# Ledger of designs, part 163: VH-VL binders against q8ixk2r445to577

Target 1, 133 residues: q8ixk2r445to577
Amino acid sequence: FFGMLQNKGLTDYCFDYNPPDENQIVGHQVILYLCHGMGQNQFFEYTSQKEIRYNTHQPEGCIAVEAGMDTLIMHLCEETAPENQKFILQEDGSLFHEQSKKCVQAARKESSDSFVPLLRDCTNSDHQKWFFK
Key: E = the ipSAE of ESMFold2; O = the ipSAE of OpenDDE; V2 = 0.75 times the mean of E and O plus 0.25 times the DockQ between their complexes.

## First folded at step 9 (VH-VL)

Design gb25 (framework fv_recaticimab; at its last look DockQ between E and O 0.07; V2 from the best seeds 0.00; counts 0 for: pae E 12.1 > 2, placed apart)
Fold by OpenDDE, look of step 9:
Structure gb25 (fold): chain C 133 residues (1-133), chain A 119 residues (1-119), chain B 112 residues (1-112)
Amino acid sequence: as target 1 above (133 residues)
Amino acid sequence: QVQLVQSGAEVKKPGASVKVSCKASGYTFTSYYMHWVRQAPGQGLEWMGYIKPNSGYTKYHQNFQDRVTMTRDTSISTAYMELSRLRSDDTAVYYCARVKHYGSGFDPWGQGTTVTVSS
Amino acid sequence: DIVMSQSPSSLSASVGDRVTITCKSSQSLLYSSNNQNYLAWYQQKPGKSPKLLIYWASTRESGVPDRFSGSGSGTDFTLTISSLQPEDFATYYCQQYYSYPTFGQGTKLEIK
């Protein structure tokens, strides 16, 4: 699966990654932004290795969850996917992070009008449902 | 066994277009990025862009953004690079090159296609 | 773009010599998470395609003689040929693949 990764509950919002420096794509937080399909910052791929890849850069970035964090951070993909980069996109649309045993949820960023994907306890909320478009 | 075979030499007039092909064999074509690199006579290597064959996603260097088009035909494991509005300084050997998984250099390279632009 | 500065542009050497080529990057090529340097070295002979010699800054590609070695980390890298052989006279390029690929200007190794 590849393309825009859109949230069901937070209508019209997609995974978005726009690093401040195109030559340094790692270490920044993945956010949610209105789905526009323009540019390259909303193009992702879910791979058979359970990675969510940022396919608009070489080398490719892979979304990771760092220890003790609930945010999604861009790392570089590796030949052997690290445990913190493994996700399961379920048939029901839930996006499950294997290491933390939590689900990715569209959430409002604290003290902000912006939105971000965050790890939360898994629920049946549409805010935890995702699909590629 | 892994190899890239490119189309033959081209001679073009300024303003024309050229389309170079690169046929891959010995590996799963859709699993590896295909890059294009050119080399003007007596000069170094210049990266032009890449295509991801499975999706067709492309990224071009800004110097070629408005003139280059990279495509692929997965049914025949072939990548294409078309350069339009050719100028004399586009005279070069054009290479396709596979990038190893997760970035470990270009390997293999095509044999190169000489494109000569002259009036 | 990440700028790769290669030196020297050319050098003359004799068979049996120890040869060193340097490459500097405008930013670090070291990825902290895996401690790898996204740097490769290529050899190109006249009329031929480049050939991968070294990747990850220090890993020798299969089939490459052990007289070729890569070293360095961060922004400073070195390709060393411990004992130059006749077939080693060629042009060498460094390349970074930490971001969109860029190459050094090349080093032409000629017979003295």
Scores: ipSAE 0.665, ipTM 0.893, lowest interface PAE 0.9, mean pLDDT 94
Fold by ESMFold2, look of step 9:
Structure gb25 (fold): chain C 133 residues (1-133), chain A 119 residues (1-119), chain B 112 residues (1-112)
Amino acid sequence: as target 1 above (133 residues)
Amino acid sequence: QVQLVQSGAEVKKPGASVKVSCKASGYTFTSYYMHWVRQAPGQGLEWMGYIKPNSGYTKYHQNFQDRVTMTRDTSISTAYMELSRLRSDDTAVYYCARVKHYGSGFDPWGQGTTVTVSS
Amino acid sequence: DIVMSQSPSSLSASVGDRVTITCKSSQSLLYSSNNQNYLAWYQQKPGKSPKLLIYWASTRESGVPDRFSGSGSGTDFTLTISSLQPEDFATYYCQQYYSYPTFGQGTKLEIK
């Protein structure tokens, strides 16, 4: 799959990555932003290794969750996907993080009017459903 | 229609500052980096830096690091480049330019702003 | 900085000619993970801003005539105009974006 990764419940919001320094893409948080179909920040690839790759930049970034954390951050992709970079996009649209056993949910960032993807206990909420456009 | 429209020509004395504006239309201003490039008369193109309009983050070429400031006003979709402590060799046409996709090069460019620095 | 060198610095040609402009970078512009060359070509007419022709070394921008083509990889790149038209007399620049952008010095294409 390749394209914009859109949330079902928070309609017209997509995964977006816009690091402060385009030369240093590692370690910054993935956000949600209005899907616009333009620009380079919203194109991701879901790979056979169950990675979500930010492949509009070189070297390529892969979304990860560090142990004990709930935020999605950018790491460099590796030849074989590390466990913290593996996500299962299920037929029902849920996006399951194998290592943490949690699902990705669209959430309002605390102390902000912005939205971010966060790991939460898995539910049937449409805010935990994702699809490629 | 995507457009970048820059402010008009400027004449400055050495030691002064200049601030060039670049108004964007036809696209979501905060979703794309804005770059600044200059061209001295009869010379090639020189990259100066960029701004990310959503955050205000900037990256400057080291030759301009101490003298350039890039800013933006997201409410009017406008980027600014200010160059201070002007010298005669800063005489150039200054362009803003966008990258529409990673790897697509610069498109569009603004029409250019001529800055002349003369004593 | 990655230094970009163009050759020739100027060229005189007639309408209908095939012309070739070369560009050499001081280091490889090929990123092995995506197998792409981070190189673009621009056309600039006097008093006008540059116009993007080619990116990824060989991909033609939308609306650019098919007489323009780009080729090459690594450190050596070529812009070819297969049948020169009157509107093609301009200055041409190569540009790398492997790191922060740098441009070649330009090649001025003049009518004879």
Scores: ipSAE 0.007, ipTM 0.539, lowest interface PAE 12.1, mean pLDDT 86
ESMFold2 (binder alone), look of step 9: mean pLDDT 93; pTM 0.943

Design gb26 (framework fv_recaticimab; at its last look DockQ between E and O 0.76; V2 from the best seeds 0.00; counts 0 for: pae E 4.9 > 2)
Fold by ESMFold2, look of step 9:
Structure gb26 (fold): chain C 133 residues (1-133), chain A 119 residues (1-119), chain B 112 residues (1-112)
Amino acid sequence: as target 1 above (133 residues)
Amino acid sequence: QVQLVQSGAEVKKPGASVKVSCKASGYTFTDYFMHWVRQAPGQGLEWMGYIKPDTGYTKYHQNFKDRVTMTRDTSISTAYMELSRLRSDDTAVYYCARFKRGYSWFDPWGQGTTVTVSS
Amino acid sequence: DIVMSQSPSSLSASVGDRVTITCKSSQSLLYTSNQKDYLAWYQQKPGKSPKLLIYWASTRESGVPDRFSGSGSGTDFTLTISSLQPEDFATYYCQQYFSYPTFGQGTKLEIK
């Protein structure tokens, strides 16, 4: 899959990545922003290696979760996907992080009016359902 | 074997455009990026941009973004680079080069297409 | 843009000499998470397209003679030819792939 990765429960919000320095894409958090499809900040690819790639940039970025954390952070993609970069987009729309055994959920950032994807215990909530458009 | 074969040499007048083709074989064309690099006579290599052949998305270096268009035809595994409003300092050899999924150096390169811009 | 500064711009040496070409990046090419430097070296002979010699700063491409080696990390990189052969007359380029690609300006190697 390639496109905008949209949340079902948080209507019209998509994965978005816009690092402050285009030459230093590593280490910043993925956010949720109103889906607009303009520019290249909202286009991601779900690969056969179970990666979520930000690949309108070279080298390609891959979404990862660092050990013990619940935030989705940009890493560089590797030839063989590291375990912390593997997500399963399930038939029911759940986005499951294999290493942590948790699901990606749309959440409000506590100290902000902005939204972010975070790992949470898996539920049937529409805030844990995702699809490409 | 993996191979990139480019169209033949071109002679152009200032103000014209040129469209260079790059036909890929020996691999799945839509699985890799295609980059374009040029080399003026006696000069170094200058990166121009790339196309993602599966989607058609492009990224151009700022020096070219107003004059270059990169396209592809997936049915014939061919990438194209068109440079418009040519001037004499666009005289160069133009290469296509595959972006290896090993993240990433260029391998292979096309044989190059010489474009000469003269009045 | 990540600027690649290559030196010397030209060099002459005798068959059998050890030759060193350097390349400096305006920012680090080392990704600490995988410990790899995102740098490649190419050889280009007149009238030919560039040929890959080395990637990941120090990994020799298949079929490249052992006399070619790459070293360095971060911002400072070196290509070494340990015993120069007549067929090594060429121009050598470094290239970073930490961001969109940029190249050094090249080093023309002439055998004297």
Scores: ipSAE 0.146, ipTM 0.710, lowest interface PAE 4.9, mean pLDDT 88
Fold by OpenDDE, look of step 9:
Structure gb26 (fold): chain C 133 residues (1-133), chain A 119 residues (1-119), chain B 112 residues (1-112)
Amino acid sequence: as target 1 above (133 residues)
Amino acid sequence: QVQLVQSGAEVKKPGASVKVSCKASGYTFTDYFMHWVRQAPGQGLEWMGYIKPDTGYTKYHQNFKDRVTMTRDTSISTAYMELSRLRSDDTAVYYCARFKRGYSWFDPWGQGTTVTVSS
Amino acid sequence: DIVMSQSPSSLSASVGDRVTITCKSSQSLLYTSNQKDYLAWYQQKPGKSPKLLIYWASTRESGVPDRFSGSGSGTDFTLTISSLQPEDFATYYCQQYFSYPTFGQGTKLEIK
């Protein structure tokens, strides 16, 4: 699966990553932004290693969850996917993070008009449903 | 054994186009990025860009963005690099090279294709 | 682009000599999460394609003689040939893959 990763509940919002430096793509937070499909910012791939790859860059980036955090941060992909980079995209659209045992939810950023994907307890909310478009 | 076999030498006039092929074997073609690197006579290695064979996504170095087109035919595990509006300083050996996913070192390399641009 | 600077551009040596080639990057090639340096070394002989020697700054590719070694971290890297053999006369390149690949300008190792 690849393309825009769009949220069901927060309609018209997609995973978005725009690193400030193309030579340093790691360490920044993945956000949600209106789906526009332009450029490389909203193109992701779900792989057989259960990674969500930002594969419009070399080396490829992979979404990770750092210890104690509930945000999605871009790391570099590795030959063997580390545990904190493994996600299960379920048939029902839920995106499950294996290590934390939490689901990715579209949420409003505190004191902001922006949105971000956050790890939350798994529910049946459409805000936790995702699909590639 | 993993191999990349490129098309033969080319001689072109300025302003013409050249299309070099790179046939892959010994591995799953769509699982790896295919990069192109050139080397002018007596000079170093210059990265041109890459293609992801499964999706066809390409990234070109800015120096070539307006003149290079990278494509692939997955049915025959072959990558192509076309360079247009050739000029004398495009004279070089052009290499295809495989990148592992997640790691961007080149292994293996094609044998190279000599492209000579002269009036 | 990350700039890779090799030194020297050329050197002459004899069989049996210890040879050292250095490579400097314009920014750190160390990935903090895995503590690996995204740096490779290649050997290229005249009329031939480059051959991978070292990756992750210090890991020898399979089949590469142990007289070749890579060291360094961050921005400073070294390729060492402990005892030069006749087949080692070639041009050597460093290459970073922390970002879109860039190469050093090369070091031509010639017979004295």
Scores: ipSAE 0.780, ipTM 0.918, lowest interface PAE 0.7, mean pLDDT 95
ESMFold2 (binder alone), look of step 9: mean pLDDT 92; pTM 0.920

Design gb27 (framework fv_recaticimab; at its last look DockQ between E and O 0.77; V2 from the best seeds 0.00; counts 0 for: pae E 4.8 > 2)
Fold by OpenDDE, look of step 9:
Structure gb27 (fold): chain C 133 residues (1-133), chain A 119 residues (1-119), chain B 112 residues (1-112)
Amino acid sequence: as target 1 above (133 residues)
Amino acid sequence: QVQLVQSGAEVKKPGASVKVSCKASGYTFTDYFMHWVRQAPGQGLEWMGYINPDTGYTKYHQNFKDRVTMTRDTSISTAYMELSRLRSDDTAVYYCARFKRGYSWFDPWGQGTTVTVSS
Amino acid sequence: DIVMSQSPSSLSASVGDRVTITCKSSQSLLYTSNQKDYLAWYQQKPGKSPKLLIYWASTRESGVPDRFSGSGSGTDFTLTISSLQPEDFATYYCQQYFSFPTFGQGTKLEIK
């Protein structure tokens, strides 16, 4: 699966990554932004290794969850996907992070009008449902 | 065995276009990015850009963005690099090279395609 | 772009000599998460395509003789040939793959 990764509950919002320096793409947070499908910022791939790749870049980036965090951060992909980069995109659209045993939820950033994907306890909320478009 | 086999040498006039092919074998073509690197006579290696054969997404170096077009035909595991508006300083050996998945070192390389631009 | 500065540009040596080539990057090539340096070395003989020698700064590609070794981390890297053999006379390139690939300008190793 590849393309825009769009949230069901937060209508018309997609995963978005726009690092300030494309020569150092790691370490920045993945956000949610209105789906526009332009450029490389909203194009992702879900792989057989359970990675969510930012594969418009070389080397490829992979979304990771750092220890103790609930945000999604861009790391570099590796030959063998590390545990903190493994996600299960389920049939119902839920995106499950294996290591934390939490689900990715579209959420409002505190004290902001912006949105971010955050790890939360898994529910049946549409805000935890994701689809490639 | 993984192999990249490129098309033969080209001789072009200034202002013309050249299209070099690179046929991949021995691996799943769409699983790896295909890069293009050129080398002018007696000079070093210059990265031109890459294509994701699975999606068709391309990234070009700024030095070539307005003249280079990279494409692929997945049905025959072949990548193409077209360079337009050729000039004498485009004379070089052009290489296709595969990046290992998740990494950006080149292995293997094609045998190279010599492109000569002269009046 | 990450700039790779390779030295020397050329050197002459004899069979049996110890040869050292240096490569410096404009920024660190060390990825903190896996503690690997995204640096490769290639050998290119006249009329041939480059051949991968070393990746991750110090890991030899399969089939590469033991006399080739890579070392360094961060921004300073070295390729060493412990005892030069006749088939080792060639041009060598470093290449970073921490970002969009860039190469050193090359080191031509010639027979003295």
Scores: ipSAE 0.847, ipTM 0.936, lowest interface PAE 0.6, mean pLDDT 95
Fold by ESMFold2, look of step 9:
Structure gb27 (fold): chain C 133 residues (1-133), chain A 119 residues (1-119), chain B 112 residues (1-112)
Amino acid sequence: as target 1 above (133 residues)
Amino acid sequence: QVQLVQSGAEVKKPGASVKVSCKASGYTFTDYFMHWVRQAPGQGLEWMGYINPDTGYTKYHQNFKDRVTMTRDTSISTAYMELSRLRSDDTAVYYCARFKRGYSWFDPWGQGTTVTVSS
Amino acid sequence: DIVMSQSPSSLSASVGDRVTITCKSSQSLLYTSNQKDYLAWYQQKPGKSPKLLIYWASTRESGVPDRFSGSGSGTDFTLTISSLQPEDFATYYCQQYFSFPTFGQGTKLEIK
């Protein structure tokens, strides 16, 4: 799959990545932003290696969750996907992080009106359901 | 054998446009990004941008963003770079170069296309 | 952009000499998660396209003679030709691929 990765429960919000320096994409947090269908920061690819790739940079970025953390952070993609970069997009729309055994949920960022994807215990919430457009 | 074969040399007047082709063979065209790099006479290498041939998505260096268009035709495994509003300082050899998705250096390069801009 | 600085800009040497060319980046090219330096070296002869010599800072491309070696990490890198041959007179470029590609300005290696 390739496109915008949209949340079912938080309608019209998509994965978005906008690093402050286009030459330093590693280590910044993925956010949720209004889906607009245009722009470079909302294009992601779900690959056969179970990666969520940020395809608007070379080398490509891959979403990861570091051990003990719940935030989705940009890493560089590698030839063989590291375990912390593997997500299963299930038929019910849940986005499961294999290493942590948790699901990606749309959540309100604590200090703002902004939203972010975070790992949480898996539930049946529509805020844990995702689909590509 | 992996090859990138570019179109022939061109002579243009200032203000014109040029479109350079790069035909790929010996590999799956959509598995690799295609980058364009130019080299003015006696100068170093200047990166211009890339195209993802699978999706058609492009990214251009800021210096060329308003004048360059990169396209491709997957049915003939060919990438194109068009540079408009040519100036005399656009005189250069233009290269296409292959870049593996996810992590790469440039390998191989096309043979280069000389574009001369003169009045 | 990540700035790549090569030294020297030009160099004259004789067949059999040991030659070193340096390349310095404005930021680290070492990705600590995989311990790889995202740095390549190219050789370019007049009228020809660049040819890949080395990637990951120190890995020789297939068919490149073993007299070519790359070393360094982080921000400082070196290309070494251990015993210069007549066919080695060319311009050499370093290139980073940690982000959008940028090249060093080149080092022209000339025959004395």
Scores: ipSAE 0.237, ipTM 0.748, lowest interface PAE 4.8, mean pLDDT 89
ESMFold2 (binder alone), look of step 9: mean pLDDT 92; pTM 0.919

Design gb28 (framework fv_recaticimab; at its last look DockQ between E and O 0.87; V2 from the best seeds 0.00; counts 0 for: pae E 4.0 > 2)
Fold by ESMFold2, look of step 9:
Structure gb28 (fold): chain C 133 residues (1-133), chain A 119 residues (1-119), chain B 112 residues (1-112)
Amino acid sequence: as target 1 above (133 residues)
Amino acid sequence: QVQLVQSGAEVKKPGASVKVSCKASGYTFTDYFMHWVRQAPGQGLEWMGYINPDTGYTKYHQNFKDRVTMTRDTSISTAYMELSRLRSDDTAVYYCARFKRGYSWFDPWGQGTTVTVSS
Amino acid sequence: DIVMSQSPSSLSASVGDRVTITCKSSQSLLYTSNQKDYLAWYQQKPGKSPKLLIYWASTRESGVPDRFSGSGSGTDFTLTISSLQPEDFATYYCQQYFSHPTFGQGTKLEIK
């Protein structure tokens, strides 16, 4: 799968990545923003290795969650996907993080107009359902 | 045997365009990015840009953004680089080079295509 | 862009000499998550395309003679040819792949 990764419950919001330095894509947080498809910030690939790749950059970035954290951050992709970079996009649309055993949920940042994907205990909420547009 | 075979040498006048082909064999064409690098006579290597052959997405160096177009035809495992509005300082050997997705160095390189721009 | 600076730009040496070529990057190429330096070395002979010698800063590509070795980490890297052979006449380039690839300006090795 390749495209914009859209949330079912938070209608018209997509994964978005906008690092401040093009030469340093590592270590910044993935956010959610209105789906627009007009730039390189909202295109991701879901691979056979269960990676979510930011591939409008070379070398490619892969979404990861560091141990004990709930935020999605950008790492460099590797030949064999590290465990913290593996996500299962299930038939019901849930996006399951294998290492943590948690699901990706759309959430509002505290006192903000911004939304972010965060790891939460898995539920049936539409805010935990994702699909490629 | 992994191989990149490029089209033959070209002689062009200033203001013309050139399109160089790069045919891949011996591997799954869509699993690797294809980069284009040129080398003026007696000079070093200058990166021009790349194409993701699976999606068709391209990224170009700022120096070429107005003049270069990179495309591919997955049915024949072939990448293309077209450079328009040629100038005499575009005289160079143009290489395609494979770059593995996720991480890579360039391996293999095509044999190179000499483009000469003269009156 | 990550800038790669090579030294020297040109070098003359005799068969049997030990030759050292250095490469400095404008920022660290060491990725702390996997402890690898994202640096490669290439050899280019006249009229030929570049050939990979070393990747991950110090790993020789298969078929590359033992006289070639890479060392260094972070921002400072070295290619060493321990006993120069006649076929080693070439230009040598370093290349980083921590971000979009960039090359050093090259080192032309002439054998006396």
Scores: ipSAE 0.329, ipTM 0.775, lowest interface PAE 4.0, mean pLDDT 90
Fold by OpenDDE, look of step 9:
Structure gb28 (fold): chain C 133 residues (1-133), chain A 119 residues (1-119), chain B 112 residues (1-112)
Amino acid sequence: as target 1 above (133 residues)
Amino acid sequence: QVQLVQSGAEVKKPGASVKVSCKASGYTFTDYFMHWVRQAPGQGLEWMGYINPDTGYTKYHQNFKDRVTMTRDTSISTAYMELSRLRSDDTAVYYCARFKRGYSWFDPWGQGTTVTVSS
Amino acid sequence: DIVMSQSPSSLSASVGDRVTITCKSSQSLLYTSNQKDYLAWYQQKPGKSPKLLIYWASTRESGVPDRFSGSGSGTDFTLTISSLQPEDFATYYCQQYFSHPTFGQGTKLEIK
């Protein structure tokens, strides 16, 4: 699966990554932004290694969850996917992070009009449902 | 065995276009990025860009973005690099090279295609 | 772009010599998460395509003789040939893959 990763509950919002430096793509947070399908910022791939890859860059980036955090951060992909980069995109649209045992939820940033994907306890909320478009 | 076999040598006039092919075998073509690197006579290696054979997404170096087009035909596991508006300083050996996904060194390389641009 | 600087640009040596080639990067090639340096070395003989020698700064590709070794981390890297053999006279390139790939300018190793 590849393309825009769009949220069901937060209508018309997609995963978005725009690193400030092309030579330093790691360490920044993945956000949610209106789906526009332009450029490379909203193109992701779900791989057989259970990675969500930012594969418009070389080397490829992979979304990871750092210890103790609930945000999604871009790391470099590795030959063997580390545990903190493994996700299960389930048939019902839920995106499950294996290591944390939590689900990715579209959420509003505190005191902000912006949105981010956050790890939360798994529910049946449409804000935890995702699909590639 | 993994192999990249490129098309034969080309001789072009300034202002013309050249299209080099690179046929892949021995691996799943869409699982690896295909890069293009050129080398002018007696000079070093210069990265031109890459294509994701699965999606068709391309990234070109700024020096070539307005003249280079990289494409692929997945049905025959072949990548193409077309360079337009050729000039004398485009004379070089052009290589295709496979990148492993997730970490990016070149292995293997095609045998190279010599492109000569002269009046 | 990450700039790779090799030294020397050329050198002459004899069979049996110890040869050292240096490569410097404009920024660190060390990825903190896996503690690996995204640096490769290639050998290119006249009229041939480059051949991968070393990746992750110090890991030899399969089939590469033990006399070839890579070392260094961060921004400073070295390729060493412990005892030069006749077939080792060639041009060598370092290449970073921490970002979109860039090469050193090359080091031509000639017979003295």
Scores: ipSAE 0.829, ipTM 0.931, lowest interface PAE 0.7, mean pLDDT 95
ESMFold2 (binder alone), look of step 9: mean pLDDT 92; pTM 0.919

